# VH-VL binders against q9umr5: the designs that were tried, part 459

Target 1, 268 residues: q9umr5
Amino acid sequence: SYKPVIVVHGLFDSSYSFRHLLEYINETHPGTVVTVLDLFDGRESLRPLWEQVQGFREAVVPIMAKAPQGVHLICYSQGGLVCRALLSVMDDHNVDSFISLSSPQMGQYGDTDYLKWLFPTSMRSNLYRICYSPWGQEFSICNYWHDPHHDDLYLNASSFLALINGERDHPNATVWRKNFLRVGHLVLIGGPDDGVITPWQSSFFGFYDANETVLEMEEQLVYLRDSFGLKTLLARGAIVRCPMAGISHTAWHSNRTLYETCIEPWLS
Short names: E, the ipSAE of ESMFold2; O, the ipSAE of OpenDDE; V2, 0.75 times the mean of E and O plus 0.25 times the DockQ between their complexes.

## First folded at step 22 (VH-VL)

Design qp1 (framework fv_nofazinlimab; at its last fold request DockQ between E and O 0.94; V2 from the best seeds 0.92)
Fold by OpenDDE, fold request of step 23:
Structure qp1 (fold): chain C 268 residues (1-268), chain A 123 residues (1-123), chain B 112 residues (1-112)
Amino acid sequence: as target 1 above (268 residues)
Amino acid sequence: QVQLVQSGAEVKKPGSSVKVSCKASGYTFSTYYISWVRQAPGQGLEYLGIIIPEYSTANYNEKFKGRVTITADKSTSTAYMELSSLRSEDTAVYYCARGSRWFDSTPYYMDVWGQGTMVTVSS
Amino acid sequence: DVVMTQSPLSLPVTLGQPASISCRSSQSLVRYTGNTYLYWFQQRPGQSPRRLIYQVSNRDSGVPDRFSGSGSGTDFTLKISRVEAEDVGVYYCMQGTKWPPTFGQGTKLEIK
């Protein structure tokens, strides 16, 4: 039998968004128990990510307990960060494949429609004034806002991304790293035509330097320091990159070609 | 010097398949996009699909409804385009073209082109 | 798909005179990052396409400076300041902002 699949949605999403993914999984892996977690949907996805992590943890624990052979996680967009944090805080998770589906794993720094909706009078260049305040950190979007021009504020004020990245010292850093390293495979999916994740390379742990030059994962401090286990995962062949052109942000979970190429191989 | 050298002309019957090759040299083949474009006689250019050889991740123009398969062999620095269920309308010169590195934001860069492969579909 | 419309489709030009080709897109070619992926290609008779311009206005190496690209949003132009005999061929604009990439119909430049 196939391992259960747990799906975590992104910002402003619902379970309905994954109807095609469910169809594909059922078709190619019949009998797979797929659970799309219907938590923090819609506007509730703006809740602090740590709150979301706790909620999702409560939901996945029973599923994992019933699946001693392991489970697969498919985590879309913002959900990818939730899942990474989830795997960091759980010392007993049994995740075989963690599929990060177009997730801003290294953060977000772009003027997206979501940002414009939430902060219509703010540009990305000024969002640090809001996001790195205690008030701003009450919103999920700000929890992974990564302003390359205000790294000091990011490191000191980011209550989520900086912590799960191990970029700011905290008492759980070592344990979180150990927990995260329990994953069988980390599958990173994304592409240049995404239109939302900024930069799109964030899905592969690439990100801007101070000059807004996008650097690769291997050039990032979190990798070089192995602060949460990226270097270790790569060394043991546990990181899989699956970039694809021509996929828009809202199509990562519905495109058949993408599914067959980047998702399906890891559901066995 | 960056070069893309394609396989020779093909003559095919309707309903058959054709596989065109594109051998790359002069650069790190695996990390750059390869696109396929075709041009019917006396007509314009039409985009078929793209691949990243390193990861064998290909995507296709939906117009071809799954008839196109793009693959790559890193060991030989060769990309392939296979078109099945051939029709007379598929008669065209098929081109491969190099894009940017996959980590860059210009997959359709197309700065270097192959010499083209004429595929004729006739009964 | 994004429709690329070139004008004119036929461009007879006297040697030494300037030429201009227009390319219009059915939607904005500005990506969310602010970049515009508009390309110009030249195809001489019996040859493969050759890229002349990338990202609206950047000339490729080896392309004479008499070629220039300009435009923004949905309207783009390729200009040849002084047409030479070697410029005979078909010119295509292409957008790479939206999937799939799409080409204009082509503009056939010929000498009068």
Scores: ipSAE 0.950, ipTM 0.968, lowest interface PAE 0.4, mean pLDDT 96
Fold by ESMFold2, fold request of step 23:
Structure qp1 (fold): chain C 268 residues (1-268), chain A 123 residues (1-123), chain B 112 residues (1-112)
Amino acid sequence: as target 1 above (268 residues)
Amino acid sequence: QVQLVQSGAEVKKPGSSVKVSCKASGYTFSTYYISWVRQAPGQGLEYLGIIIPEYSTANYNEKFKGRVTITADKSTSTAYMELSSLRSEDTAVYYCARGSRWFDSTPYYMDVWGQGTMVTVSS
Amino acid sequence: DVVMTQSPLSLPVTLGQPASISCRSSQSLVRYTGNTYLYWFQQRPGQSPRRLIYQVSNRDSGVPDRFSGSGSGTDFTLKISRVEAEDVGVYYCMQGTKWPPTFGQGTKLEIK
């Protein structure tokens, strides 16, 4: 009697990473159909995010069709951006809870182990030269790279984040906003001990201004202009914030206290 | 003029539980972290856990998993720490301490401490 | 857990002389953002801890300038340039970089 749950993984992930989350759901919501989408795993998670969105869309359609009462999404890290794009491009989605599990919703501007591994000669201050090129936009990380010191390049070159945020004009903006607003709840999860998402407040639609001061969601231009529906969702009481200290990036889906506090209540 | 005022000393029997209160004043209680720390007689400091009162999101040191519960009541600006299945080695002074705002990156800042609550566990 | 090791554990000092307390961590305390969350607390006899130094070297308001903090990575120091009678107590370092926060064992400073 519980709505099906669809899980979308992050960068360099696999379905095994979610074994504890699946166990928690089975314990608290027995009989729930949980699908961890096994697409774009490992190095394939570096494919352009629009390519990933298309593949995940094809996988999600039959699941949603079999569940006319709705589904829930739990989307981790990079996967939270894939899921937000799905909510925008699918005019027929029936998502009730979109649970964004430590996702860089306003982008990433940080030197992480992943970036050092992938681009060992680059630093956050110069990565815009790679990411804001046609070649760079073929990598998922660059699709949500957001350099606050080169906003003009970001707005011009971003093939993904600037579009789903409504920061660059495009003919689908009104339709995407309408589709996104059909979600029942947006549940934002993250915390200061994450260690990967930079700033970690990106998981709550916070981000750096030009001086690297982190502004809250309500201070962001995309919120104030309601470019993709955040202000409307907040006014509707549909945004749930669930920050928690003491959880590293790889532990969000394997912490029982986090699950019971931030996820379980939204899996009706 | 930030203050944290804790409840009075308690004497408990083994196997029972204790709930210590920490009343905050002089700042916006709900948006700041509250940590709990204890100190056994003649020993050092040991971290128990933390909460964001606004969201009731608590996390605990694994050493105390299953025995400690941290809660908050925004209407009274009061945080609570409950320790169950008490043993004599839980005899300690228990402190609450304030961290940063939840949206800032320094949850363990601990710039203001309560006066401490002595909990004695004896037969 | 990050282990914090203080030395010395006992520090008898002649009034007016300098004092130095070492604190070493089992892991680097530098976050990927460049910040180091290393703190120093003073606990006078019978009192709750009081923060003296935050983020390695920043003195709290009302802390005398004879107290200074320094260090980086895994090695940190609290110095008192001239010990006064009111400095008697136990001094703790604490790291807030990695969950859970952990304290050093404490250094008991006494006037000789």
Scores: ipSAE 0.867, ipTM 0.924, lowest interface PAE 0.7, mean pLDDT 93
ESMFold2, look of step 22: ipSAE 0.849; ipTM 0.922
ESMFold2 (binder alone), look of step 22: mean pLDDT 92; pTM 0.943
OpenDDE, look of step 22: ipSAE 0.942; ipTM 0.963
ESMFold2, fold request of step 23: ipSAE 0.856, 0.864; ipTM 0.922, 0.925
ESMFold2 (binder alone), fold request of step 23: mean pLDDT 93, 93, 93; pTM 0.952, 0.948, 0.953
OpenDDE, fold request of step 23: ipSAE 0.950, 0.950; ipTM 0.968, 0.968

Design qp10 (framework fv_nofazinlimab; at its last read DockQ between E and O 0.92; V2 from the best seeds 0.91)
Fold by ESMFold2, fold request of step 23:
Structure qp10 (fold): chain C 268 residues (1-268), chain A 123 residues (1-123), chain B 112 residues (1-112)
Amino acid sequence: as target 1 above (268 residues)
Amino acid sequence: QVQLVQSGAEVKKPGSSVKVSCKASGYTFSTYYINWVRQAPGQGLEYLGIIIPEYSTANYNEKFKGRVTITADKSTSTAYMELSSLRSEDTAVYYCARGSRWFDSTPYYMDVWGQGTMVTVSS
Amino acid sequence: DVVMTQSPLSLPVTLGQPASISCRSSQSLVRYTGNTYLYWFQQRPGQSPRRLIYQVSNRDSGVPDRFSGSGSGTDFTLKISRVEAEDVGVYYCMQGTYWPPTFGQGTKLEIK
């Protein structure tokens, strides 16, 4: 039978958002056990990402224990960062496919309605003043905020992204890299019509330089230094890129063409 | 010189399928988007869909989902558009057009066009 | 889908006279990043479309200086400062900001 699938949602999201994805999996992979984790939904998705990682870890342990042959992760938007952290902190994970649906893997540097709602006078050029403070780091959005014009502040203040990317030295870096590298495949999904992830190439580990020119994964220091295993994974043939035009941010898990092309092949 | 050269005109019966080819030269085919657009006689332009040949990731205008299939062969630098269950209103000139590199943000750039392929559907 | 409306649909013009074609979108074409993906194409009789202007105002290589594009938000204009005989054809605007890309109805430019 097919490996169990665990689904992790994004910001201001809930398990209901994935009803179409569940239908697609049932049609193509009948009998697959799919668990959409119903934790930190709605406003709770703003809690610090390390709190979310701990809660999701507790939820996935029994699922993984019942499936010694492995599981798959499908992780959407902010949820893709939660999942990548899970792969690093769990020395006992058995994830085969980590499927990242439009996740800001190298961070976010874009104005959104949620940022304006949460910080009404903010814009991307000044949000570093809020996010790179202890108070700001209590919000999940700030845990992956990455201002390319204030990299020194990012490197010192980020409580989450700079650590899981290995951009700042920490005592767990070697262990986290080892754990992350046990994943079978990293499936990166995203596209230019997303409308939220900024730059959208963050979903492929691309990001802005100081001039806001988007550099590819292979040009990033975290890749070149292999700080958490990207270079090793790519050399192993374990990184799958599946970019697709024409998909908006809220449609990645409800588009049949995207599912058939980018997700279905990895749900063995 | 960047060029897109399409297959020749076709005459088809209703209910059949047509497959139009678009051969690229003068650039790295696999990493650039290919768009497909059609134009019925005396009418305007209508968008069909898009592909990234390197990843075979195609997407389609909702109006044509279920009938159109866009593919690419990297070894021959050729993109294909297949339209099934043909009807008389599918009579049109079909164009391929190049977009940006996939990693850039302009898939619909359409800086280079093929010469067009006339498909006539008649009984 | 974003509706693109061109005006006029038929544009008879005297050689050497300026010409102006307007294009209006049903919603703003400015992305959250600040970019505006509005394009102009020319289709001469019996030929495939050729891009003239990309991203509102940038002229393609090989396009004569007499062509210019302008506009913002929902309202865009293609201008020909001095119409020449080879300019006969149909002109289309297209938006590429929102999936799927959509075209205006076309403006047929003819010499009087």
Scores: ipSAE 0.881, ipTM 0.930, lowest interface PAE 0.6, mean pLDDT 93
Fold by OpenDDE, last read:
Structure qp10 (fold): chain C 268 residues (1-268), chain A 123 residues (1-123), chain B 112 residues (1-112)
Amino acid sequence: as target 1 above (268 residues)
Amino acid sequence: QVQLVQSGAEVKKPGSSVKVSCKASGYTFSTYYINWVRQAPGQGLEYLGIIIPEYSTANYNEKFKGRVTITADKSTSTAYMELSSLRSEDTAVYYCARGSRWFDSTPYYMDVWGQGTMVTVSS
Amino acid sequence: DVVMTQSPLSLPVTLGQPASISCRSSQSLVRYTGNTYLYWFQQRPGQSPRRLIYQVSNRDSGVPDRFSGSGSGTDFTLKISRVEAEDVGVYYCMQGTYWPPTFGQGTKLEIK
């Protein structure tokens, strides 16, 4: 039998968004128990990511317990960060494949129509003033806002991304790294036509330097320092990259070609 | 110098399939996009699809309804475009064109083109 | 799909005179990152397309400076300051901002 699949949605998302994914899985892997976690939907997805991590943890623990052979995680957009954090704090998780589906793994920085309704002014130029305040960090979006022009503020104020990345020292860094390294495979999915993740390379742990030049994963300090295990995972062949052009952000979970190419191979 | 060299002309019957090859040289084949474009006689250009050879991730213009399959062989630095269920309207010159590196934001860069492959579909 | 509309479709030009080709898109070609992926291609008779301009106004290496691209949003222009005999061919604009990439109808440049 196939290992259970747990799906974690993204910002302003719901379980309904994954109806096509469920269909694809059912058709190609019949009998697979797929659970789309119906937590923090819609506006509730704006709640602090650590709160979300706790909620999702409570939901996945029973599922994992019933699946001693392991489970697969499909985590979309913001959900990808939630899942990474989840795997970092759980010392007993049994995740075989962690599929990061167009997630801002190295953070978000830029303007996007997806968030314009929430931030009518330029997010790129001004959001640091809000996000790197105590009040700002009460919102999920700010938890992974990564302003390359305000690195000091990011490192000091980011209560989520900077911590799970090991960019700021904290007492759990070693343990979190150990926990995360329990994952069998890290599958990174994303592409240049996303339209939301900025830069889109963030889905592959690429990100801006101070001049807004996008650097690759191997050039990132978190990789070079192996602060949360990326270098180790890569060395043991546990990182899979699956970039694809022509996929919009809201289509990553509903494109058959993408599913067959980047998701399906890791559900067996 | 960067070059894309395509396979020779093809004559096919309706309902059959054709597979065109595109051999790359002068650069790291695996890390750059390969685009496919066709041009019917006396007509404009039509986009078919794209692939990243390193990861074998291809995507297609939906207009072709799954008739196109794009693949790549890194060992030979060759990309392939297969078109099935051929019709007379598929008669065209088919081009491969290089995009940017996959990690860049210009997959449809198309700075270098192959010489083209004429595919004729006739009964 | 994004529709690219070129004007004119036929462009007879006297040698040494300037030429201008317009390309309009059905929607703005400015991506969410602020970049505009508009390209110009030249196709001489019996040859493969050759890229002339990328990102609206950047000339490829080897492209004469008599070629220039301009525009923003939905309106773009390719200009040839002094047409030469070797410039005969069909010119295409292409957008690469949205999937799938789409081309204009082409403008056939001929010498009078």
Scores: ipSAE 0.950, ipTM 0.968, lowest interface PAE 0.4, mean pLDDT 96
ESMFold2, look of step 22: ipSAE 0.867; ipTM 0.927
ESMFold2 (binder alone), look of step 22: mean pLDDT 92; pTM 0.944
OpenDDE, look of step 22: ipSAE 0.940; ipTM 0.961
ESMFold2, fold request of step 23: ipSAE 0.869, 0.851; ipTM 0.926, 0.914
ESMFold2 (binder alone), fold request of step 23: mean pLDDT 92, 92, 92; pTM 0.942, 0.944, 0.943
OpenDDE, fold request of step 23: ipSAE 0.949, 0.948, 0.948; ipTM 0.968, 0.968, 0.968
ESMFold2, last read: ipSAE 0.870, 0.857, 0.874; ipTM 0.928, 0.920, 0.928
ESMFold2 (binder alone), last read: mean pLDDT 92, 92, 92; pTM 0.943, 0.944, 0.942
OpenDDE, last read: ipSAE 0.948, 0.947; ipTM 0.968, 0.968

Design qp2 (framework fv_nofazinlimab; at its last look DockQ between E and O 0.92; V2 from the best seeds 0.90)
Fold by OpenDDE, look of step 22:
Structure qp2 (fold): chain C 268 residues (1-268), chain A 123 residues (1-123), chain B 112 residues (1-112)
Amino acid sequence: as target 1 above (268 residues)
Amino acid sequence: QVQLVQSGAEVKKPGSSVKVSCKASGYTFSTYYINWVRQAPGQGLEYLGIIIPEYSTANYNEKFKGRVTITADKSTSTAYMELSSLRSEDTAVYYCARGSRWFDSTPYYMDVWGQGTMVTVSS
Amino acid sequence: DVVMTQSPLSLPVTLGQPASISCRSSQSLLRYTGNTYLYWFQQRPGQSPRRLIYQVSNRDSGVPDRFSGSGSGTDFTLKISRVEAEDVGVYYCMQGTKWPPTFGQGTKLEIK
């Protein structure tokens, strides 16, 4: 039998968005038990990411317990960060494939419509004033806001991304790294036509330097220092990159070509 | 120095399939996009699809309703475009064209083109 | 799909005179990152297309400086300051901002 699949949605999203994905999985892997977690939907997805991590943890623990052979995670957009954190804090998870579906794994620094809607009076270059404040960190988007021009503020004020990345020292860094390394495969999916994730390379742990030049995963300090296990995962062949052009952000979970190419191979 | 060399002309019957090859040289084949474009006689250009050879991730213009398959062989630095269920309207010169590196955000860069492959579909 | 509309479709020009080709898109080609992916291609008789301009106004290496591209949003222009005999062919604009990439109808430049 196929391993159970757990799906975690993104910002302002719900389980309904994954109806096509469920159909694809059912067709190609009949009998697979797929659970789309219906937590923190819609506006509730703006709640602090650590709160979301706790909620999703409570939901996945019983599923994992019933699946001693292991489970697969499909985590979309913001959900990819939630899942990475989840795997970092769980010392007993049994995740075989962690599929990060167009997630800002290295953070977000983009002036997109969803940011303009939430912060209409703030430009991308000035959002750090809000996001790196105590009240700003109460919003999920600010938890992974990564301003390349204000690295000091990011490192000191980011209460989520900087911690799960091991960029700021904390007492759980070693344990979190150990936990995350329990994953069988890390599947990174994204592409240049996304239109939301900024830069889109963030889905592959690429990100801006101080000159807004996008550097690859292997050039990032978190990789070089192996702060949460990326270097180790890569070395043992556990990281899979699956970039694809022509996919918009809202289509990653509903595109058949993408599913067959980047998702299906890891559901066996 | 950088060039794309395509396979020779093809003559096919309706309902059959054709597979055109595009051999790259002068650059690191696996890390750059390969685009496919066709041009019917006396007509304009039409986009078919794209691939990243390193990861074998291809995407297609939906207009062709799943008739197009794009693949790549990194060992031979060759990309392929297969078109099935051929029709007379598929008669065209088919081109491959290089995009940017997959990490550079310009998949449709198309700075280098193959010489084209004429495919004739005739009963 | 984004529709690209070129004008004129036929462009007879006297040698040494300037030429101008317009390209309009059905929607803005400005991407969320601030880039505009508009390209110009030249196709001489019996040859493959050759890129002349990328991202609206950047000229490729080897392309004479008499070629220039301009525009923004939905309106773009390719100009040839002084047409030469070797400029005969069909010119295409292409957008790469939205999937799938789409081409204009082409403008056939001929010498009078």
Scores: ipSAE 0.941, ipTM 0.963, lowest interface PAE 0.4, mean pLDDT 96
Fold by ESMFold2, look of step 22:
Structure qp2 (fold): chain C 268 residues (1-268), chain A 123 residues (1-123), chain B 112 residues (1-112)
Amino acid sequence: as target 1 above (268 residues)
Amino acid sequence: QVQLVQSGAEVKKPGSSVKVSCKASGYTFSTYYINWVRQAPGQGLEYLGIIIPEYSTANYNEKFKGRVTITADKSTSTAYMELSSLRSEDTAVYYCARGSRWFDSTPYYMDVWGQGTMVTVSS
Amino acid sequence: DVVMTQSPLSLPVTLGQPASISCRSSQSLLRYTGNTYLYWFQQRPGQSPRRLIYQVSNRDSGVPDRFSGSGSGTDFTLKISRVEAEDVGVYYCMQGTKWPPTFGQGTKLEIK
């Protein structure tokens, strides 16, 4: 009697990473159909995010069709951006809870072990030269790279994040906003000990201004203009914040306290 | 003035539970972290856990998971720490200490401390 | 857990003389953002701990200029340029870089 749960993984991930999350759901919500989407695993997670969105869309359609009462999404790290784009492009989605698990929703501006592996000679201050090029935009990491010191380049070059945020004019912006607003709840999860998402407040739609001061969601232009529905969702009481200290990036889906506090209540 | 005022000293028997309160004033209680730390007689400081009162999101040092519960009541601006299955070695002064706002990166800032609550576990 | 090791554990000092307390961590306290969350606390006899220094070297308001903090990576130092009678107590370092926060053993400062 529980709604099905669809899990979308992050960068360099696979379905095995979610084994503990699956155990927690089975214990608290027995009988729940949980599908961890087995697409774009490992290095395939570097493919352009629009390509990933299309593939995941095709996978979720039959699951949603079998569950007319609705489904829940749990979307980890990069996967949270995939899921947000899904909710915008699908005019017939039936998602109740969209659970964004430590996702860089306003972008990423930080040197990490993952970035060092892909771009070993680059630093965050100069990665915009690669990412804001046509070649760079073919990598998923660059699709949500958000350099606060080169906002002009971001707005003109971003093929993904600037579009789903409504920061750049787009013929589908009104439809995408309408589709996204059909979600029942947006559950935002993250914390200061994450160690990868930079700033970690990106998981709550916070981000740097030009001085690298982190502004809250309500101070962001995309919120103030309600460009994709954040202000409307907040006013409706549909945004749930669940910040928790003491959890590293790879531990969000394997921490029982986090699950019981932030995820379990939303798996109706 | 920012203050944290804790409940009074307690004497408890082994196997019982104790609940220490920490009442905040002079700031927006709900949005700041509250940490809990203890100090056994003649010993150093030991970290117990943390909470964000606004969201009731608590986390615990693994050493105490299963015995410590941290909660908050926003309406009274009061945080609580409950320690169950008390043993003689739990005799200590228990402190609450404020962190930063949850949105800032410094949960363990501990810029303001309560006066401490002596808990004595005696058979 | 990050182990914090203080030395010395006992520090008898003559009034007016300098004092120095070392704190070492079992791993680097530098975060990828460039911040180092090392703190120093003073606990006077019969009192709650009081923060003196945050983030390695930043003195809290109301803390005398004779207190200073320094260090990086795994090695940190608290210095008192001229010890006064009010400085008697136990000094703790603490790291907040890695969960859970951990404290050094404490250094008891006493006047000879």
Scores: ipSAE 0.854, ipTM 0.921, lowest interface PAE 0.8, mean pLDDT 93
ESMFold2 (binder alone), look of step 22: mean pLDDT 93; pTM 0.948

